VH-VL binders against Imidazole glycerol phosphate synthase subunit HisH (hisH). Designs and how they scored, part 27

Target 1, 208 residues: Imidazole glycerol phosphate synthase subunit HisH (hisH), of Pelagibacter ubique (q4fnt5)
Amino acid sequence: MNVTIVDYNSGNISSVINSFKEVAKDKVNIEVTSDLNKIRSSDKVVLPGQGSFKSCVDALNAINGLVETLNEFTVTNKKPLLGICVGLQMFADLGYEETETKGLGWISGKVSKIDNQNNKFKLPHIGWNEINIVKESKIFEGIKNKSHMYFVHSYEFIPDDKSVISATTDYSSNIVCSVEKENIFGTQFHPEKSDKLGLKIIENFLNL
Key: E = the ipSAE of ESMFold2; O = the ipSAE of OpenDDE; V2 = 0.75 times the mean of E and O plus 0.25 times the DockQ between their complexes.

## First folded at step 13 (VH-VL)

Design y6 (from x3, 133 letters changed; framework fv_olinvacimab; at its last look DockQ between E and O 0.06; V2 from the best seeds 0.00; counts 0 for: pae O 9.6 > 2, placed apart)
Fold by ESMFold2, look of step 13:
Formats: sequence, structure tokens, C-alpha cells
Structure y6 (fold): chain C 208 residues (1-208), chain A 125 residues (1-125), chain B 107 residues (1-107)
Amino acid sequence: as target 1 above (208 residues)
Amino acid sequence: QMQLVQSGAEVKKPGASVKLSCKASGYTFTNYYMHWVRQAPGQRLEWMGYISYSGSRTYYNEKFKSRVTITVDKSASTAYMELSSLRSEDTAVYYCAREGYTFRGNWYYYAFDIWGQGTLVTVSS
Amino acid sequence: NFMLTQPPSVSVSPGKTARITCRGDNIGSKSVHWYQQRPGQAPVLVMYYDSDRPSGIPERFSGSNSGNTATLTISGVEAGDEADYYCQVWDSSSDYVFGTGTKVTVL
């Protein structure tokens, strides 16, 4: 099995790479690339994102053919894809970080700044927080409700169809922290930084 | 205010092991990875490995992988590094360093933003 | 193995500009961090992500990164800037890589 972590030059993704390789061991081949043919032939794809919504979308668009290839992989061929942090946010139709930016449009919704309730809550939402698992989920197999995951973000994804929400976290409001729609999986938290339970989520994704 | 305080200098014979400590204060220990970096006399900095917050995930530079063990005691906010089968070329100052992050210019940046004072390990016959 | 090469030394007069280069194959595609190390002391982060300054680092420190060369620039050099300077990247094949180091001497 071949799993590609998309490398679109967005920064240091060492924790993502190391965590996936640690879980995969000799059982799953982990490739780190933006090569379109490698992505097309992959069994699963991981889309990390560290930065603003706009910066990540611009970085994807800067690689000719990459967005089209991801659309084909994800929407047309319905192969498993995991978006991490801004990778999840880019599923949206629109993001409002800095400016209005079109997302990938895979899960209808928008990305908006977390309401800090007149500075009652600091931004970014940073550190360990518990998750509320709100439906059966393939990637949360063996993960207990109220498990703690690692967060670092100032914007939240608000899907139009609430049935895609697989987990929330309480920070100012019920923030969507995971979505699951058919072959499309996303976490707002960083499983690669969430210790053993984060590795279990990665394992569940690799075993789909 | 945030600081990493390392254990004192060590003198060892070839073939021995050394275990160094690095105690964190002034920040939430479990929110950051801890790294170990060494510097032989007159040489560049050399990364040795890191450990996750809980101690469940370690990753080592291939050069040291067979001889290095990094651990953590969360209740003491302390990381440890043990290097076995010491050789004279292991004479160096050993640093612990926190991998910090900030959000600036629309990106999350990760860098070694807090360093311990260093621990000299001397390996001599 | 990904390699980062720096000149061994740079001499600069007070008030002038020091330019410390860090060369690596296609380093412009990587995020470059810079550390200052005074004799007998631990490194201190002085630049990250090519050109961003940590709190407390004066504006006369600046950075750039393109092609095969990253550069830390110190304008208006002061005696307190005399130190060793190391660049650093993360690379998928070589992990955390430090440059060979540059001693800046203020004469």
C-alpha cells in the first residue's frame, strides 16, 4: 500500500512524516511528494496544512495540476484522503482568513475566525483539549470520548451539512474538530502531535 | 522566565554511559517536543533526536540511534538523554532545546526557541 | 545527506553590515532558522523562517533565502554581535541540519 503525504512546500512537516512512518513501519509505503503521477497512483493521500487558509490554497495552486489531481483522487475516484488542520479547512467552499478565498469545495461550508467572545478566549486555540465524538467514525475506532488532542488554530470550519461532523471541541463554542464524509476525513487537531492517541488515529486511517 | 536547566558536567571513561537531565520551568512542558543537540569542541551543532510530550514517540538521528535513549518524566517536567558506549569523540557539550512555534505572516513556524545551558561530557581514558 | 555550508569567518567594522551566507542545494525551498552563539554559551534563536525575528531581536537583523543561498544580514554591527552564527533547516532525508558555522568578528 502506498500513501502519499502531499509536499507543497508549506513548511516543516517533519512531525507528520515521522508519525506516519512510525505507524506504517514496513507495512505501508509512505511517500512525501507533490509528483502528480505518484499522487494519482496512491491508495491514500494525506493533505497537511500549516498556515493561513489563503497561504495554503495559494501554495497548492502554485503547483501546476496539483489541485486538479487532488480533485480527481478525492471526488472522482473517491479514494481516502485525510486533511490535517488547514488541510481540513481547505475542504470548505470559502475561507475568510485575511481575505475571501475559494477552497477545494469538497465539503460545503466556510472557514471563519473563532469568536473569542470579546477576548474571553485567547487565539489561537492552543494546546491540549478534549474532543466530543458525535458519531461513529472509522478514524476514531478505539478512541474514547473526551480524549485529549493537540490544537493550534485561530479559524474554524463550519460545514453546511452537520451530519459530516464526527467530533467537536469546546473552546468558546462547539468547534468542529473532525469531519468524515465517505472517503474524506479531516481533523482540526494535529494527530501527529497528539501522542499515542494521535498515532491510533493515523493507524486507523492507514488501515481503511 | 521560561528556562531549561541541565544537570552538571560529567567525566566518563570510554565504554561507559552517561544520562543527562533537562528540567523545564515557566511553560507548559507537555505542549512542546524536546530535542537534544550536541557540540564537540570547535565543531558545529549536531542534532541527536527528540521525544514527544508523553514519552511515547522518539526519533533519533541515525548516527546515534543504536546508542541514544531519550526519555521524559512529565510529573517532574524533565527530559533525559542517555548515551551509551561512550568514545572519546563523544566529548562535547550536550544541549536540550525546546521546539517552539508561533503564528506569524500566516504560517506556523517551528524552531528551537529555548535552549538549556549545556552539559559538558568529557570522555577520557 | 543535505549539507549546509557557511564561510568560517566574517570580519566587519562597527556600524557596517555583516552578511553571513548559508549555502545548500535548493535551500530556497526550505525554511531557514538562525542561531547566535556567544563563546561558552548556548545558542539563541535570532531569525526563523528565513526572515522573521523573534521578540527582542533588533530590526537591524534581517534574513533572506532564495535559490541555493540563505543570508543573515546584520546592519549597524555592534560589539555585542560578535559570536558564532549557525543556519539550520529540516530536511526529509537528513532531519535537522545545522550549518558549519560562521564566526563574526567585530574589529
Scores: ipSAE 0.014, ipTM 0.609, lowest interface PAE 9.2, mean pLDDT 90
Fold by OpenDDE, look of step 13:
Structure y6 (fold): chain C 208 residues (1-208), chain A 125 residues (1-125), chain B 107 residues (1-107)
Amino acid sequence: as target 1 above (208 residues)
Amino acid sequence: QMQLVQSGAEVKKPGASVKLSCKASGYTFTNYYMHWVRQAPGQRLEWMGYISYSGSRTYYNEKFKSRVTITVDKSASTAYMELSSLRSEDTAVYYCAREGYTFRGNWYYYAFDIWGQGTLVTVSS
Amino acid sequence: NFMLTQPPSVSVSPGKTARITCRGDNIGSKSVHWYQQRPGQAPVLVMYYDSDRPSGIPERFSGSNSGNTATLTISGVEAGDEADYYCQVWDSSSDYVFGTGTKVTVL
């Protein structure tokens, strides 16, 4: 099995790479690349993202054919894809970080700034927080409800179809922290930084 | 029979280092996290840290982070714990413990299901 | 840091029921494990995931966890049940937390 972590200059993805390799061991071949052919031929894809919504989308678009390849992989061929943090956010139709930016549109919705209630809550949301699993998810197998995951974000994904929501977290409001739609998985939190349970989520994805 | 066998008792001077071993048998060593837990005389169990099944990931109790190093020798199915800058307060029985996991329904549970017999470390001047 | 509080001691007559509590904030949302430690011996897992018994543990042992309290219940207490019992959880700080321990004395 081949799994590609898409390296499109979306920030430091070393933690993601290390965690996935740790979990994969010798069972799965982990590729780190933006090579379109490798992505196309992969069994699974991980789409990480750090920074702003706009910067990540711009980075994707800076690589000719990458978005199209990801669309083919995810939408046409229905192969498993995991978006992490901004990777998840890019699933949306639109993002409003920095400026209105068109996302991948895989899951209808928008990405907007978390309402911090007049600075009652600090942004970005950083640190450990429990997740509320609201729907069964393949990547949450073995993950007990109210488990803690590690967050680093100021924006939230607001899907139009609430049925795609697999987990939420309580920060300022009840914000979406994980989605699942067919072959598409996304986490707002960073499983690679969420210790053992985060690794379990990674394992679940690799074992799909 | 799954078991963990630890090295023998140690007597050390303050400021010295001690390295304990924990040999696993009866199961696949590289499938489980290994933990170290200590217990001072008459005190509760105190978690020190763990090393991942591959040996590439470690995490330590903040209390010991600056002084403890956990390693593994996969070929020997052995985990090690080195504690430096020993103090009298470090006098304790040190245990290695495997964190096992089992799938139940839709959930995995993790617990220390196998323990070593313990190693007494005495720190005295 | 997350803390687990247990009563220091529980005394029980043979054949009676001992209940050992483990208190922690919203502990019901965590997986609680219990360990038995007889004098001079290593801890032994006697309960995991709140209420599951490992192989070899008598049915006399049961567990529950809700709200802020987990409980290990030992029915039909025997002399051999005399030991220290520790609850344990994993916390969001990535720390494995043990309770303060409870000495169960069989009278």
Scores: ipSAE 0.011, ipTM 0.535, lowest interface PAE 9.6, mean pLDDT 91
ESMFold2 (binder alone), look of step 13: mean pLDDT 90; pTM 0.930

## First folded at step 15 (VH-VL; framework fv_cemiplimab)

Design z1 (from y3 with heavy chain F103R; at its last look DockQ between E and O 0.06; V2 from the best seeds 0.00; counts 0 for: pae E 11.4 > 2, placed apart)
Fold by OpenDDE, look of step 15:
Structure z1 (fold): chain C 208 residues (1-208), chain A 125 residues (1-125), chain B 107 residues (1-107)
Amino acid sequence: as target 1 above (208 residues)
Amino acid sequence: EVQLLESGGVLVQPGGSLRLSCAASGFTFSNYYMSWVRQAPGKGLEWVSYISYSGSRIYFADSVKGRFTISRDNSKNTLYLQMNSLKGEDTAVYYCAREGWTRTGNWYYYAFDIWGQGTLVTVSS
Amino acid sequence: DIQMTQSPSSLSASVGDSITITCRASQSIRSYLNWYQQKPGKAPNLLIYAASSLQSGVPSRFSGSGSGTDFTLTIRTLQPEDFATYYCQQSYSTPFTFGPGTVVDFR
């Protein structure tokens, strides 16, 4: 099995690479690339993102054919894709970080700044926080409700269809931290930074 | 009650093969990494191998690498250790151990929090 | 690989005594250090995890301290049931390694 971590200049993805390689061992071939043919031929794709919504989308668009290839992979061929942090956010129709930016539109919704209630809550949301699993998910197999995951974000994905929400976290409000729609999986938290429980989620994805 | 029960330990000749089993009960087996730890007679503890939740991650001590295989059947709540090309130095009580975790501060820490009573493997001509 | 050492290899004590066992790692393992107790013919039992956290059900007379490379297990007011072999173990990286053990016997 071949899994591609899309390297499209979305920030430091070393932790993602290391964690996925560690979990994969010799059972899965992990490719880190923006090569369209490798992405297209992959069995699964990981879409990380650590920059702003706009910067990540711009980075995707800077690589000719990448968005189209991802669309073909995810939408047309219905192959498993995992978005991490801004990778998840890019699933939205629109993002409002820096400026209104068109997302991938895989899951209807928007990305907006977390309401910190007039600075009652610090942004970004950084550190460990419990997740509320609200829907069964294949990537949450073996993950207990209220497990802690590691977060680094100031914006939140707000889906139009609430049925795609698989988990939330409490910070100022109930913030979506994981979504699932058919072959599309997304986490606002960073499983690669969430120790063994995070690795379990990675393992679950690799075993889909 | 959380419990691990090893079985399969017997006398075997050098170069022989043996498979150990560990039956788990009282907890969600698939939620835990599992390890084998052995102890030669009158000696200390030696970690042998561990396997991840679904078996995607496997590690071995160098002393057994290439000779031992670890596997699990989550549907049966059972951990296995296949031992091939056995040597005299493999003689030991083999313990099945659960790798528990606890969040302390900002980090997760792991320990062998549940042990079986062990099964004795004797390799001798 | 990370090598673990313990000191002393054995010690004799009396009921009511306070004893200290030390464990050293060949390199920093942060706080990823566990302590186990083993009695003859029995499986090890977890006493301390994360260098200083007491495992549930373990008496408070047991305590652990240290970080980096040097760690200590202390047993206050030694009880008859505490005479056993104690092992430290690093959970920082594979292969996981144990100390050679410290035998605590009756004086």
Scores: ipSAE 0.019, ipTM 0.585, lowest interface PAE 6.3, mean pLDDT 94
Fold by ESMFold2, look of step 15:
Structure z1 (fold): chain C 208 residues (1-208), chain A 125 residues (1-125), chain B 107 residues (1-107)
Amino acid sequence: as target 1 above (208 residues)
Amino acid sequence: EVQLLESGGVLVQPGGSLRLSCAASGFTFSNYYMSWVRQAPGKGLEWVSYISYSGSRIYFADSVKGRFTISRDNSKNTLYLQMNSLKGEDTAVYYCAREGWTRTGNWYYYAFDIWGQGTLVTVSS
Amino acid sequence: DIQMTQSPSSLSASVGDSITITCRASQSIRSYLNWYQQKPGKAPNLLIYAASSLQSGVPSRFSGSGSGTDFTLTIRTLQPEDFATYYCQQSYSTPFTFGPGTVVDFR
């Protein structure tokens, strides 16, 4: 099995690479690339992202044919994809970080700044926080409710369809931290930085 | 005040063992990856190992794999380095370092933003 | 492993000089390049992260530039406290390798 971590200008992805390779060992081939043919032929894709919504979308668009290839992989061929942090956020139709920016449109919704309630809550939301698993999910197999995951973000994805939400976290409000729609999986937290339980989520994704 | 304080560096014989400690204060220790970085006398810096928030992900430089182990106790805000099968080439000042982060423009960047003062390990007969 | 080199290995300069130090990575590390200063007998301290961003409390006479494989640290109007060893370090992938250092001595 071939799993591609998309290497675009998405920030430092060393933790993602290391964690996926650690879980995959010699059982799953992990490729780190932006080569369109390798992405097309992959069994699964990981779309990491950190920084701003706009900068990640711009970075994807800067690689000719990449967005179209991801759309074919994900929407047309319905192969498994995991978005991490801004990778999840880019599922939206629109993001409002810096400027209004068109997302991938795979899961209807928008990305808006977390309401910090007049500085009652610091931004970014950083550190360990409990997740509330709100529906059964393939990637949460063996993960107990109220498990802690690692967060670092100032913006949140707000899907139009609440049924795609698989987990939330409490920080200022009930923030979406995971979505699952058919073949499309996303986490706002960083499984690659969430220790043993994060590695379990990665394992669950690789075993889909 | 954000602070890292190493301890445990002493003179040991080749083949011996030694455990270093690093006490952290002034920040939420469990939110940070931690590293050990060493410097042989008159030489440059060499990254040795890092450990994730809970200790479940651990990585080593090739020069110490199989001889060193790293651990942390988040309830005591303490990082440890267990050094076994010590060699003369392990003689160095050992620094505890926090892997900090900041946002520059649209990206998060990581660097060793807090260092301890170091503890000297000497491996000699 | 990503190898880091620095040039020059040492230099002599006077207070008030402007100096540059270069760092090269064996493969692209984008902007994941940090600079550290170390004075004799002291721990290193972070000067610059993300190739060009100054760490809090670092004087503005320090600047960094570059991306990809080639990076530069510049110190304008060298001060007595700037005589030290400077290390670059990549934070792109493990192992997080350091350059061999550049010693800046007073003339």
Scores: ipSAE 0.007, ipTM 0.542, lowest interface PAE 11.4, mean pLDDT 89
ESMFold2 (binder alone), look of step 15: mean pLDDT 93; pTM 0.949

Design z2 (from y3 with heavy chain N106K; at its last look DockQ between E and O 0.87; V2 from the best seeds 0.00; counts 0 for: pae E 8.4 > 2)
Fold by OpenDDE, fold request of step 16:
Structure z2 (fold): chain C 208 residues (1-208), chain A 125 residues (1-125), chain B 107 residues (1-107)
Amino acid sequence: as target 1 above (208 residues)
Amino acid sequence: EVQLLESGGVLVQPGGSLRLSCAASGFTFSNYYMSWVRQAPGKGLEWVSYISYSGSRIYFADSVKGRFTISRDNSKNTLYLQMNSLKGEDTAVYYCAREGWTFTGKWYYYAFDIWGQGTLVTVSS
Amino acid sequence: DIQMTQSPSSLSASVGDSITITCRASQSIRSYLNWYQQKPGKAPNLLIYAASSLQSGVPSRFSGSGSGTDFTLTIRTLQPEDFATYYCQQSYSTPFTFGPGTVVDFR
């Protein structure tokens, strides 16, 4: 099996790479690339993202054919894809970080800034927080409700269809921290930074 | 009831090989890291090895590296310890242990929360 | 490797006594310290995890404290069933290591 971690200059993805390679071991071939043919031929894709919504989207668009390839992979061929952090956020129709930016539109919704309630809540949201699993998810096998995951973000994905939400976290409000729609999986938290349970989530995805 | 049951401990000659088994019941075996811990007669506890959910992460004590292998069959809820090139100092009761976890403060903490009854391995000429 | 030491190696006490066992790590292990109780011919039982958290089902007379390199296990109002060997164990990094144990016997 071949899994591609999309490297499109979305920041430092070394932790993601290391974690996935560790979990994959010699059972799964992990590719780190933006090569369209490798993405197209992969069995699964991981879409990481650090920085702003706009910067990540711009980075995707800077690589000719990448968005189209991802669309073919995810929407047309319905192969498993995992978005991490901004990778999840890019599923939205629109993002409002820096400026209104068009997302991938795989899951209807928007990405907006977390309400810090007049500085009552520090942004970005950094550190461990418990997740509330509100829907069964294939990547949450073996993950107990109220488990803690590691977060680094200032914006939240707000889907129009709440049925895609698999987990939320309490920070300022109930923030979506994981979604599942058919072959599309997303985590706002960083499973690669979430100790053993985070690795379990990665394992679950690789075993889909 | 959560339970671990070791088996396979016997008398073996130095240089011999032996495989221990640990049968798990009462919990979802594949959702836990598992360890082997041994105790020589009249001595303290010594961690031997642990294995992650599906074996992607494996570690050994230096005293057994290169001689022992750890594996698991989640479909059979069984943990294994393959011991090769056995030495007299490997004589011990071997326990399998489940690694439980709890999040307290800012970190996950892990401990051996479930133990088997142990199986005695004797290496002697 | 992280070396673990315990003191004392053994102690004698009476029912009703309060006793303290010390565990020291060769380097900081933060709060990644567990305590186990073992009786002769039996497997160890987890008492304390994360230095000070009481394992479910363990009597409240057991308590753990400390962080960094120095840790203590305290048993208040020692009961007959508490006479056993106690081990500390660091879970900070592999290889996991145990203290040499402290034997608590009756006076």
Scores: ipSAE 0.910, ipTM 0.947, lowest interface PAE 0.5, mean pLDDT 97
Fold by ESMFold2, look of step 18:
Structure z2 (fold): chain C 208 residues (1-208), chain A 125 residues (1-125), chain B 107 residues (1-107)
Amino acid sequence: as target 1 above (208 residues)
Amino acid sequence: EVQLLESGGVLVQPGGSLRLSCAASGFTFSNYYMSWVRQAPGKGLEWVSYISYSGSRIYFADSVKGRFTISRDNSKNTLYLQMNSLKGEDTAVYYCAREGWTFTGKWYYYAFDIWGQGTLVTVSS
Amino acid sequence: DIQMTQSPSSLSASVGDSITITCRASQSIRSYLNWYQQKPGKAPNLLIYAASSLQSGVPSRFSGSGSGTDFTLTIRTLQPEDFATYYCQQSYSTPFTFGPGTVVDFR
């Protein structure tokens, strides 16, 4: 099996690469590339994002044919894709970090700044926080409710259709931290930084 | 105030063992990867090891692999370096360093943003 | 492993000079390059992260530039407190490696 981590200048993705390779070992071939043919032929794709919404979208758009290839892989061919952090956020129609920016539009909704209640809650939301799993999801197999995951983000995805929400976390408000729509999976937290439970989520994704 | 304070550096014989400690204060210790960085007298900086938030992921430089171990106790805000089978080339000031992340407005980056004062380990007959 | 080199290994300069220090990586590290200043007997201090971003409290006479494999640290209007050793360090992949250092001495 071939799984591609999309390398599109999305920030420092070394932890994502290391974690996927650690879980995959010799059983799954992990490719790190922006090569469109490699992406098209993949069994699964990982879309990381370690920057602002605008920077990540601009980086995707700077690679000719990449967005179209990801649309084909994900929407047309319905192959599994996991978005991590801003990778999840880019599923939205629009993001408001820095400027209003068009997302991928795979899951209707918007990305807005977390309301920190006049600095009562620090931004970014950094560190370990528990997740509230709100529906069964294949990536959460063997993950108990109230498990802790690692977060670092100042913006949140707000989907129009609440049925896509698979987990939330409480920080200032009830924040969406995972979504699942058919073949599309996303986590706002960083499974690559969330210890053994994060590696379990990666394993679950690889075993889809 | 944010501080890292190393302790435990002493003179030790070749083949000996030594445990270094680093006490952290002024920040949420469990939210950060921690590193040890060393500097031999008159020489440059050499990264030694890091440990993840929970201690589940640990990496070592080749020069110390198999001889050193790293651990942390998040309930005590303390980082440890256990050094075994010490050699003369392990003589150095050992620094505890926090791996902070920063946001430039575009991308998230990591750097050693907080350093301890260092503790001197001397390996000599 | 990603090897880091620096040039020059040392230089002499006068207060008021502008100097540059070059750092090179053995492979692309994009912008994941940090600069540290170290005075004798003291711990290193972070000056610049992300190749060009100044750490809080660092004077504006310091600047960094570069991406990929080639990076520079520039100190304009050198001050007496700037005489120190400067290290670059890549934060792209483990093991995180430092350059060998550049000693900046007063003339």
Scores: ipSAE 0.086, ipTM 0.687, lowest interface PAE 6.2, mean pLDDT 91
ESMFold2, look of step 15: ipSAE 0.032; ipTM 0.639
ESMFold2 (binder alone), look of step 15: mean pLDDT 92; pTM 0.948
OpenDDE, look of step 15: ipSAE 0.631; ipTM 0.884
ESMFold2, fold request of step 16: ipSAE 0.000, 0.006, 0.019; ipTM 0.469, 0.467, 0.623
ESMFold2 (binder alone), fold request of step 16: mean pLDDT 92, 92, 92; pTM 0.946, 0.944, 0.947
OpenDDE, fold request of step 16: ipSAE 0.016, 0.153; ipTM 0.566, 0.750
ESMFold2 (binder alone), look of step 18: mean pLDDT 92; pTM 0.946
OpenDDE, look of step 18: ipSAE 0.482; ipTM 0.843
ESMFold2, look of step 19: ipSAE 0.007; ipTM 0.592
ESMFold2 (binder alone), look of step 19: mean pLDDT 92; pTM 0.948
OpenDDE, look of step 19: ipSAE 0.697; ipTM 0.889
ESMFold2, look of step 20: ipSAE 0.020; ipTM 0.631
ESMFold2 (binder alone), look of step 20: mean pLDDT 92; pTM 0.947
OpenDDE, look of step 20: ipSAE 0.217; ipTM 0.758

